Miniprotein binders against Protein ANTHESIS PROMOTING FACTOR 1 (APRF1). Designs and how they scored, part 35

Target 1, 330 residues: Protein ANTHESIS PROMOTING FACTOR 1 (APRF1), of Arabidopsis thaliana (Mouse-ear cress) (q9lyk6)
Amino acid sequence: MSLTELDDGLVRRMAMGAVFSDFGGKIHSVGFHRTDDLLVTSSEDDSLRLFDIANAKQLKITYHKKHGTDRVCFTHHPSSLICSSRYNLESTGESLRYLSMYDNRILRYFKGHKDRVVSLCMSPINDSFMSGSLDRSVRLWDLRVNACQGILHLRGRPAVAYDQQGLVFAIAMEGGAVKLFDSRCYDKGPFDTFLVGGDTAEVNDIKFSNDGKSMLLTTTNNNIYVLDAYRGEKKCGFSLEPSQGTPIEATFTPDGKYVLSGSGDGTLHAWNIENPSEVARWENNIGVVSCLKWAPRRAMFVAASTVLTFWIPNDGESPAPADPPTDQQQ
Short names: E, the ipSAE of ESMFold2; O, the ipSAE of OpenDDE; V2, 0.75 times the mean of E and O plus 0.25 times the DockQ between their complexes.

## First folded at step 12 (miniprotein)

Design u6 (from n42 with Y33E T44E I50Y; at its last look DockQ between E and O 0.76; V2 from the best seeds 0.00; counts 0 for: pae E 2.6 > 1.5, pTM E .752 < .8)
Fold by ESMFold2, look of step 12:
Structure u6 (fold): chain B 330 residues (1-330), chain A 81 residues (1-81)
Amino acid sequence: as target 1 above (330 residues)
Amino acid sequence: SEKEIRITIKVPPEKAQEILRKILELAEKYGAEVWIEFEDGKVEIYITVYGSEEAIERFIEELEKLAKEEGVELEVEIHEE
């Protein structure tokens, strides 16, 4: 049972439900499996944690004391992950791990990056993935082989994303530049380049909407841009309060009609992007939310700081722990 | 060159939190990976260590000392890189 038909009223009714506060530090990233009801987190406490979002329970926890945990995403298998390393990186060290949470094993190391990976994206259609690193490169990988399949050199902090069909990928870089590549022949260079903002802020993140119409860009100074996905025309933009050290994350809803984001002042925001307007604003008590993602197939999103929170509609349409609104106030 | 070993520890659920805390302290010292499975009636902790033969031997010795003090049993598997 999935509810992906959203309107302003449902978005406005979203409220905090389940809360997980046992992390030993800041949550670095969160990711949903594309089809299964699973969420993974990475944290400053060196953990990877797997959650059942249908029942709002932690299924598994692992600790990685050699490399820590930084960026994380699912492969297509519900128990397999790609995770980037936070420490013990040398000039040619172990920057990425492919691992199984079911078999409790690291399946493969992907070596080549010489600095932290700051952006990670799994192909929606095959076993390819991309990583962007502070070493000023984007690398393309195949889960089945150790060797890097391609390297793209750039300026600044890279952000990478596949479109929802896997036919195009985008790389954002210094100066607000976004380059589009054909995923089958990226060696021919980008087929288009957009400029957004055109200022001093580095792009932190890119996402494509599920409907294929829009691209979402966030910057390190907490500006948000919604662009036409392939034409690069700005549809709307929002400026949020800056945050210390870690930029906020923004996310599309599954229908591509809403954008949610955190803010440096600790608030959460939601906008309708078809009829541009702010439809919801939430003040919350978990501090600045740096990880924020809407589930691919449910009326729920997660927001994280040092605490992970699941948000569902107030009238109980999502599979979450009981969270009646009156109890939250009292 | 470096070697890899994998160790499995089965613990009673009532002891799991304290034993895990001690294992994580040891894991920090040696840079180990720690995997936890919780099933009805059992907690299984898997530890993977990379290092020289000497470092691995020291880790095993310290872990065996911990296991003896806590009354739990170890299962050690040696894996080649």
Scores: ipSAE 0.445, ipTM 0.805, lowest interface PAE 2.6, mean pLDDT 84
Fold by OpenDDE base, look of step 12:
Structure u6 (fold): chain B 330 residues (1-330), chain A 81 residues (1-81)
Amino acid sequence: as target 1 above (330 residues)
Amino acid sequence: SEKEIRITIKVPPEKAQEILRKILELAEKYGAEVWIEFEDGKVEIYITVYGSEEAIERFIEELEKLAKEEGVELEVEIHEE
């Protein structure tokens, strides 16, 4: 099905199609490859796992006991990943690694962060990537160079995202402030700053819609805000149940018409953002969903806790409504 | 001088899970990286170990001991970089 056919009916028909339960702990991060039918996961067991999403098959697993695994994303190459570290950050400074799932090796270390990386994103147009850390810095990198290309000092916990055109990146920080930067001249500072009014909670995550017209903010209080990416105005907002320190992830659909999120009660929700309303709610038995992303080119999303689940449209043959028995009134 | 050694291990599928568990315990002790490929009913394990020559030798000895305890012949290829 082409992504252009996503409607309320299709969203409501989403159902769990595959389950992977062999994780040794909580899944911290999930990432799709942009073009290939691949998914990567990072979990508390210090593993990265590669999946074929077309066939619902695990392809590869790697364990990193020295550094651990935290945030993960694909590069442009389908076998190459960026992964942040959990261990030995202060002593080694090896907070980020570029690794090949084909060559079974670490290709490069990126040193500079002094604390845990909490946000990681790849440029959609070049070999640049960006990281935000609890050290209150955002660092810009190039996959080809060990040296940091740029540093931005911030206040609070940073969340970072590129737009899909790679022209703009956003940094969300303390107090609900979102700063927009030109990716080519970020050294001049932000060209715009938005304030998400009234929420004093830290930003957990920020994303752009594929069309670049909207931003999705998730707070640590499980509030979700959809903002106009040009004006910074709130288009809509949703409040979910608290998750007691487990961050939840929200995601756009590829068309930018829907937002999906987990909740502190273990449910999944979908909203239409053009006409702000809840269109679907799913009871989930896997607990609080900490990772949730829609696949770039499929009618599919993944939801992860300690278990990874793939959701696809249920092609339920709606049993043809049994023709009401023709009451032959004789 | 720290050396990097990559070890390739071919493991029988029927014992792969138990052997893998023990390899991961060993890898944790030595700070090694472990990569596992599943292809056509074969399990291949790639291990990268960083350390002194003496530490790497000890790792290999413990790996050989593990193989013997599990009653498996591990095809071990060592690549020094």
Scores: ipSAE 0.668, ipTM 0.888, lowest interface PAE 0.5, mean pLDDT 89
ESMFold2 (binder alone), look of step 12: mean pLDDT 76; pTM 0.698

Design u7 (from n42 with Q17W T44E; at its last look DockQ between E and O 0.02; V2 from the best seeds 0.00; counts 0 for: pae O 6.6 > 1.5, pTM E .757 < .8, off the site)
Fold by ESMFold2, look of step 12:
Structure u7 (fold): chain B 330 residues (1-330), chain A 81 residues (1-81)
Amino acid sequence: as target 1 above (330 residues)
Amino acid sequence: SEKEIRITIKVPPEKAWEILRKILELAEKYGAYVWIEFEDGKVEIYITVIGSEEAIERFIEELEKLAKEEGVELEVEIHEE
């Protein structure tokens, strides 16, 4: 990724730049395309919305009146998405949909999950993806076929993530356990298991840093853990205020040096994880942020509640002092 | 047997949001997918309906009735699979 190196000053200067307030409910999920300047959202209003992040424009909306929308991610194609269902699952079994926003059609349904999908991750290298469900399973899928390619049974609420190379995936489960699998040989079981020390709350999200060195975990009691990605060593942890009924999301910056998170009190926070300290705190007017992701290739992040906001550095025109030279921060 | 039909609607920009609200109410009855594209000063609506031939015919009839009630000439194209 060709991103300017981030520092504490740049992170502190992040400010709300664009606002989209026409959602008819809370935003459940946001996702960036890995390479193109595109963002997709899912919402309580049953919409999936496609955005151009370079120009801050809404490009397309689709409403899914039969199933609603819950989790969403891009495939490798910039107009193709995987979306999970929120309702009518029992009657149809249609828990996951593969769709084209360019062709305006549903390309495939993936059936098998018996309860809501709560975690969804696209492979960074091929047409495979994973889904974790409240039915206590993780399923592996291939976009090219309807049939489930593999099932892993576990206890508790699953969270799933591929590493940046797609060679390893992680599954988190009850008791703070994280299991690592070889993507090519997952049927042989995990090759490592480790615990997030001292916290038995359910992990509700996992992310690998872009540099492949770190893993970010969030828990249902709003603790955030940064671990060494493959050794499981805890690098640092942060505690936030819980939010009733709304999961809190945390995200790495693209260089893996900062973590941002929402909080149940409606604030946003940023920490330097190399020299653990809080570098920024934002009071915001959109309420409790449930979706928060830093763009993979830009100095921007998105924060969402019932409103979607794009955050970019406030480059700030520093006023010249009456007589001294101007002060600038990097 | 079930069919998948795609319908394209071009809507005058000044009436787009009023018509969209009514299309979404109709789509909820039939479990349809409604795709909305934004162009400079234009709104195009695409609808995917999956169901029996009879359900699709009813949907199309209600959509045409909506167009008459709004006093709008809708360009409706049906794309069969």
Scores: ipSAE 0.374, ipTM 0.767, lowest interface PAE 2.7, mean pLDDT 83
Fold by OpenDDE base, look of step 12:
Structure u7 (fold): chain B 330 residues (1-330), chain A 81 residues (1-81)
Amino acid sequence: as target 1 above (330 residues)
Amino acid sequence: SEKEIRITIKVPPEKAWEILRKILELAEKYGAYVWIEFEDGKVEIYITVIGSEEAIERFIEELEKLAKEEGVELEVEIHEE
């Protein structure tokens, strides 16, 4: 299906097509590869898991007991990931790792953050990436170099995102401030600053739409704001049920017409942002969804809690639930 | 015995990227870690080098030469673990 064919009817037809429940805890982060049909997950059990999203199959699992796993994203290479650490941050400063899932090796450590990385994003056009940490800093990196390329000190919990063109990145910080930087000359400071009024909550996450026209801002109070990326004006906003201790993730559809989010009540929601209205609501039995992303090139999204779920359009043929592996009682 | 040394370089903002590039090249040779910090119109580059005393001395000498060529001040803080 062409990504251009997303309408309210298709969104409403989204249904759970696959379930993975073998996680030893909460899933902290999910990431799609840009071109390949791959998904990576990071979970509380200190594992990274690689999935084939075309066949709904787990391909690989790796455990990282020394550093743990927190935020994860793909690089441009389908076997290489960036993963943030949960353990030994203060003593080692080894807050970020460049990993190969092919040969199970750490390719590089990126040292400098003194606290947990809470935001991580890869440049869409080069080997640069950014991290935001509870140490109140954003760091700019290059995969090829151990040295930090830039440090920005901020107030509050940072969130970072690149636009899809890799020309602009946004940093959201305390007070609902969003700063926009030119990726090629960020040393000159932000070229624009937006204030999202009316919410005093910290920013949980920020994303650009694929067309770069909109930003998606999520607060720790489970408020969602869709902003004009050029003017910073609020296009629409949604409020969800509170989720104590579990940040929820919101996502754009690839066409930028819809926003999906979890809620503190364990429901999933989809909104049309062109005509602001709720178009779908799903009751799921997996609890509060902390990770939610739409696949870059498919009519598919994933929703994760302690369970990972794949959602696809229900074309009238109920995909037979993958039979639970029959415990062959021998 | 490997030693760790931390070095701070104050750099004018207009030269920051040029100097950083040169420092990164030098750092790669010695396996040093480099950070750049932007604060209120000031740019500071932090370098951590771990190695033998002889390797560290050579690194410092090359760094001092670079600093002199670029007209920047070098502050060396030695942290002996």
Scores: ipSAE 0.018, ipTM 0.302, lowest interface PAE 6.6, mean pLDDT 86
ESMFold2 (binder alone), look of step 12: mean pLDDT 79; pTM 0.743

Design u8 (from n42 with Q17R F38Y T44E; at its last look DockQ between E and O 0.01; V2 from the best seeds 0.00; counts 0 for: pae O 6.5 > 1.5, pTM E .791 < .8, off the site)
Fold by ESMFold2, look of step 12:
Structure u8 (fold): chain B 330 residues (1-330), chain A 81 residues (1-81)
Amino acid sequence: as target 1 above (330 residues)
Amino acid sequence: SEKEIRITIKVPPEKAREILRKILELAEKYGAYVWIEYEDGKVEIYITVIGSEEAIERFIEELEKLAKEEGVELEVEIHEE
């Protein structure tokens, strides 16, 4: 089931397979486990939901009524998550929760952020993670302790990412500035700073390609940039329709050769970035896709709005029916 | 003064949607966390409440009333750090 390379033909034949439509609102965030066949979602209905992607099944739902759910990612354990809070930040400071879906427990609260977390990234190599907040800070954390390990004050809305080999992390901020840090020596400050080429829109999201050679940036006005990760030189860029009030996500394929993105007009797009050209365009019929991620080790991606869809190569398969009968939005 | 309790509710599949709706209304009122497991047609609901002894007692009373009305069983676990 592992896939190391894709070609234009396989990308073109991606089609909607499984569909999950029982969410009670917009999906805010999706995340794959790095190695296991698991996906987690966060939603406006205050749910976190765990899915088995190999069998296209919803495994578990939790509802977080005190804090809601906003950003979510796996830790390294297949049943443990970090989730950011949407509500009750001012009074509690409980901006982030570490939880077990296996034990059905909140394991730890990470306090400090004074406004919503908008960017969240787990280290691929240890128990560290980063959060970027509308309070104009990035905080560094360790799963083993409550206390914040470091704080960086910045301008504007932050976006954070680790490279997928754990050597470097990036922080993007207002003015299109991207700062690179050595993961082992981040206390020494950034070793480089790039500008994303005069775009004044806030960077919404940063991702590294798996090989660490490329950086994918999206802006709040839906410009998409592929940069050389360590020289900061633009390899290519694309502009799509923005969406009012909801940032649109772009994603690399696992081999780093393709980029996919949603658009404010409700379409999905794919580009070959080695020889830049648009490879595919899809009408998805679920409205504007705000969450879009390609699975780490499968020819599969997920696209989400108020509906979660799994996309797989066209084998003639129809969309799967919804998971078992419990309505979790009540 | 703050305590944490965990409650398990085993729910007949045919009643699960309505019971869950009522539990979520209580959970919103008290700021509870609700976990739901599906196992081959079984539905189990786990509830975690963190609060004062008085708030927890009130939540349990309301939940017991709901359980009696719906004919479901409760299992209460109290966890202190």
Scores: ipSAE 0.327, ipTM 0.750, lowest interface PAE 3.6, mean pLDDT 84
Fold by OpenDDE base, look of step 12:
Structure u8 (fold): chain B 330 residues (1-330), chain A 81 residues (1-81)
Amino acid sequence: as target 1 above (330 residues)
Amino acid sequence: SEKEIRITIKVPPEKAREILRKILELAEKYGAYVWIEYEDGKVEIYITVIGSEEAIERFIEELEKLAKEEGVELEVEIHEE
């Protein structure tokens, strides 16, 4: 299906097509590869899992017991990931790892964060990436170099995102401030600053729409704001049920017309942002969805808690649930 | 005996990017770690070098040469750990 075919009817027809329940805990992060039909997950069991989203199959699992796994994203290479650490942060400073899923090898450590990385994003156009940490810093990196390329000291919990053009990155921080930087000259400071009024909650996440015209801001109070990326004006906003201890993730559709989010009550919601209205609500039996992303090139999204679910349009024939892996009792 | 030295360099913001590239190349040669911080219109570069005393001295000499070539007066603070 062409991404141009997303309408309210299609969104309403989204249904669970595959379920993966073999996780040893909460899924912390999910990431799609930009071009290949691949998904990676990071979970509390210290594992990274690679999935083929075209065939709804797990391809690989790797365990990282020394450092754990927290935030994960693909690089431009389909077998190479950036993963943040959960353990030994203060003693080693090894907060970020560049790793190959093919060889199961750590290619590089990126040292410097003193606390948990809470935001991680790859540049869409080059080997640069950015991390935000509870140490109240944002660090800029290059995959090719061990040295940190830049450090920005901030207030509060940072969230970072690149636009899809890789020209601008945004940093959201305490007080609902969003700062925009030119990726080529970030050393000059932000070229613009927006204040998201009315919410004093910390920012959980920030994303750009694919067209770069909108930003999606999620607070720790489960408020969602769609902002104009040029003016910083609030286009619309949604409030969801509180989720104690579990931040929810919201996502754009690839066309930027819809926003999807989990809620503290375990439901999933979809809104049309051009005409602000709820277009779909799904009762989900997997609990509070902490990870939610739409696939870059498919009519598909994933929703994850302790269970990973793939959602696709229901074309009359419900795809048979993937048979649970038969416990071969050997 | 390996020695660890931390070097802090204060650089004008307008020169920081150009100098950083060369510092990174130099650091790679010596296995040093480099950090750059932007604060209050100042740029500070932190370099951690681990090696023999002779290797560290050579690194500092090359760093000073680089500063001279770029026409930048570096405020250098050396911290011995």
Scores: ipSAE 0.023, ipTM 0.290, lowest interface PAE 6.5, mean pLDDT 86
ESMFold2 (binder alone), look of step 12: mean pLDDT 78; pTM 0.742

## First folded at step 13 (miniprotein)

Design v1 (from u6 with I19V I78R; at its last look DockQ between E and O 0.71; V2 from the best seeds 0.00; counts 0 for: pae E 2.3 > 1.5, pTM O .760 < .8)
Fold by ESMFold2, look of step 13:
Structure v1 (fold): chain B 330 residues (1-330), chain A 81 residues (1-81)
Amino acid sequence: as target 1 above (330 residues)
Amino acid sequence: SEKEIRITIKVPPEKAQEVLRKILELAEKYGAEVWIEFEDGKVEIYITVYGSEEAIERFIEELEKLAKEEGVELEVERHEE
């Protein structure tokens, strides 16, 4: 059941398997449970949907018409979620919900943010989570209490991520700055700051690799950067076609050796980051992909637009090896 | 003060698509949450609505009309805030 090290051939063999096309709009967010074979989606149709990824089956669908659905992630419990609100924030302050898909109930509201939450990250080790909001703050929360545990005041649109051990977190903000904090003493301020690839474009998303060696950043100007996780040195970078109105998401493979991303032209791309080169590209039939994540423990990834697709290895049909992009760094 | 009600609708699978579509139209109007479970060849729909007593009573009236038209049973549970 353990995922072994991937190679270029396996990555090239990835192909679309299952398709779910009954969403009533764009999929805003997808999230895997860390250990169980489960996926959750949030969508413009105000749904949260739970999927069994081992059997490619939709298990449950719920609709949240008061607040809609925006960002979503699992807690450590396989039926419990954190979901951010899209509507009715001003009158209620109900920006974040902790809910049970098993009990069909909202368990707790986390109030405090004054604007939409645009970045959400669950700690890999405990019941803490972080939310970044257009109100120019990052808030730290604990599932066990209603009260906000900490606030960081920042500039611009924050992106947040924990590292694999939950001991460090990163926050990106206006000007392309990325700040690293010790999770246990974040009130002492960041212990390091990096500028994304010499580029001052706003960082859209941050991820740490599962092996703890790398940080993956996407920018609003359609660049992808892989940095050394703690030294901040650029390992490689890739440029993609513009995605007018749709944010691009990139993802590590579980071994941390490959990066996948969508592109504004509707293609999917995969790069080997140990020996920097584009190893695969796919034309897909679902348009521009806005959600893209590789499953934490399987040779599969999901790609979503208004349609959710599961991708798994296909023994017989590999895409042609890709040419290096013109502005790719090694 | 704001009130909460929870409503359960049990519907045969062959009716579920149309009943759910109509329920979601009402849910959008009133800001309801709709939870769906599929058990033993039937569909259970749970609806939670928060609001003023007047808004909740209107929601119940519209939902009862829908249930009568579709031949499905409602169970209404009231929970105080």
Scores: ipSAE 0.475, ipTM 0.825, lowest interface PAE 2.3, mean pLDDT 85
Fold by OpenDDE base, look of step 13:
Structure v1 (fold): chain B 330 residues (1-330), chain A 81 residues (1-81)
Amino acid sequence: as target 1 above (330 residues)
Amino acid sequence: SEKEIRITIKVPPEKAQEVLRKILELAEKYGAEVWIEFEDGKVEIYITVYGSEEAIERFIEELEKLAKEEGVELEVERHEE
């Protein structure tokens, strides 16, 4: 199916199509497979869940009571995941696990982080992945090797992302600093450093657009910044309601034209970034959305709190925009 | 020496919810990993238990008792690393 060109009308027509409510707590992380119609979730109940997004069906659930579950992402293989641990980090050092959902087993442990992993990303082009931890380090890994390939010591809470070409990765840290590295020669240090001025908050998340032209930065104070990935200049920014104790996630659409985010008031927002304006707002009854991602190859996004929701275009006529209140000038 | 045991349980769909609850409670007690597959109307549960031989034997005994009470089939595979 050709990715129907996303326009403001299509974004406005997005509606909740499926709901999964059988979670024993907050969903911490969601991840799509790049090519297959699969979604994985990690939740507070120490479960990883696999979903078929084409049929809106739960395929598998796994409980990891020994290690817990925190950040999760797919590898290139549709049955293989990387998951970070919540428990026994100090005693075991088993902060990251490579899991087979097909074989129902742990394939490998990646030891080295001394505290919770708060950011996790897979390279788009090879078996490399990166993790950022509250231990103030970023570690580079290879799925094939137990040993850490590289360590970067940082200040504050790290966030890590690869571009879609796998040529560049970004590390965001305290003070709004974003460092760019060449993935092939990261040992030489960053080739560029951006400062997001005016926000002293820690970075919660960083993402690249699919075209690699934009970066999406989310701070712990629920500010969202769209940056030029080459110049580091702020293209636009949005401020959302505070969410005490629950970090929000923002996401690009696959075309990089829109940003979606949750808010501390439990609403969802969509913005056009070419002409910075809010194009849609959804009130939902699922609470503060902690996880929000657009599907790589579908007109679909997921929003998760203690409930997982799938959003798809509604075939119905877009409700007419509410007429702005006519200021009756008396 | 810590041993690993893998156990597979086939659960009829009509009993799946209650059996799953009880298995999760048992698994939590022993720090076991539980994998649940939902395929073609069948529910299959894979349990990985780590521990001493004595602990594993106790787990298996409790699981077999549970399986008998719920009327489900239990297959046990033992792997010694």
Scores: ipSAE 0.217, ipTM 0.690, lowest interface PAE 1.9, mean pLDDT 87
ESMFold2 (binder alone), look of step 13: mean pLDDT 76; pTM 0.701

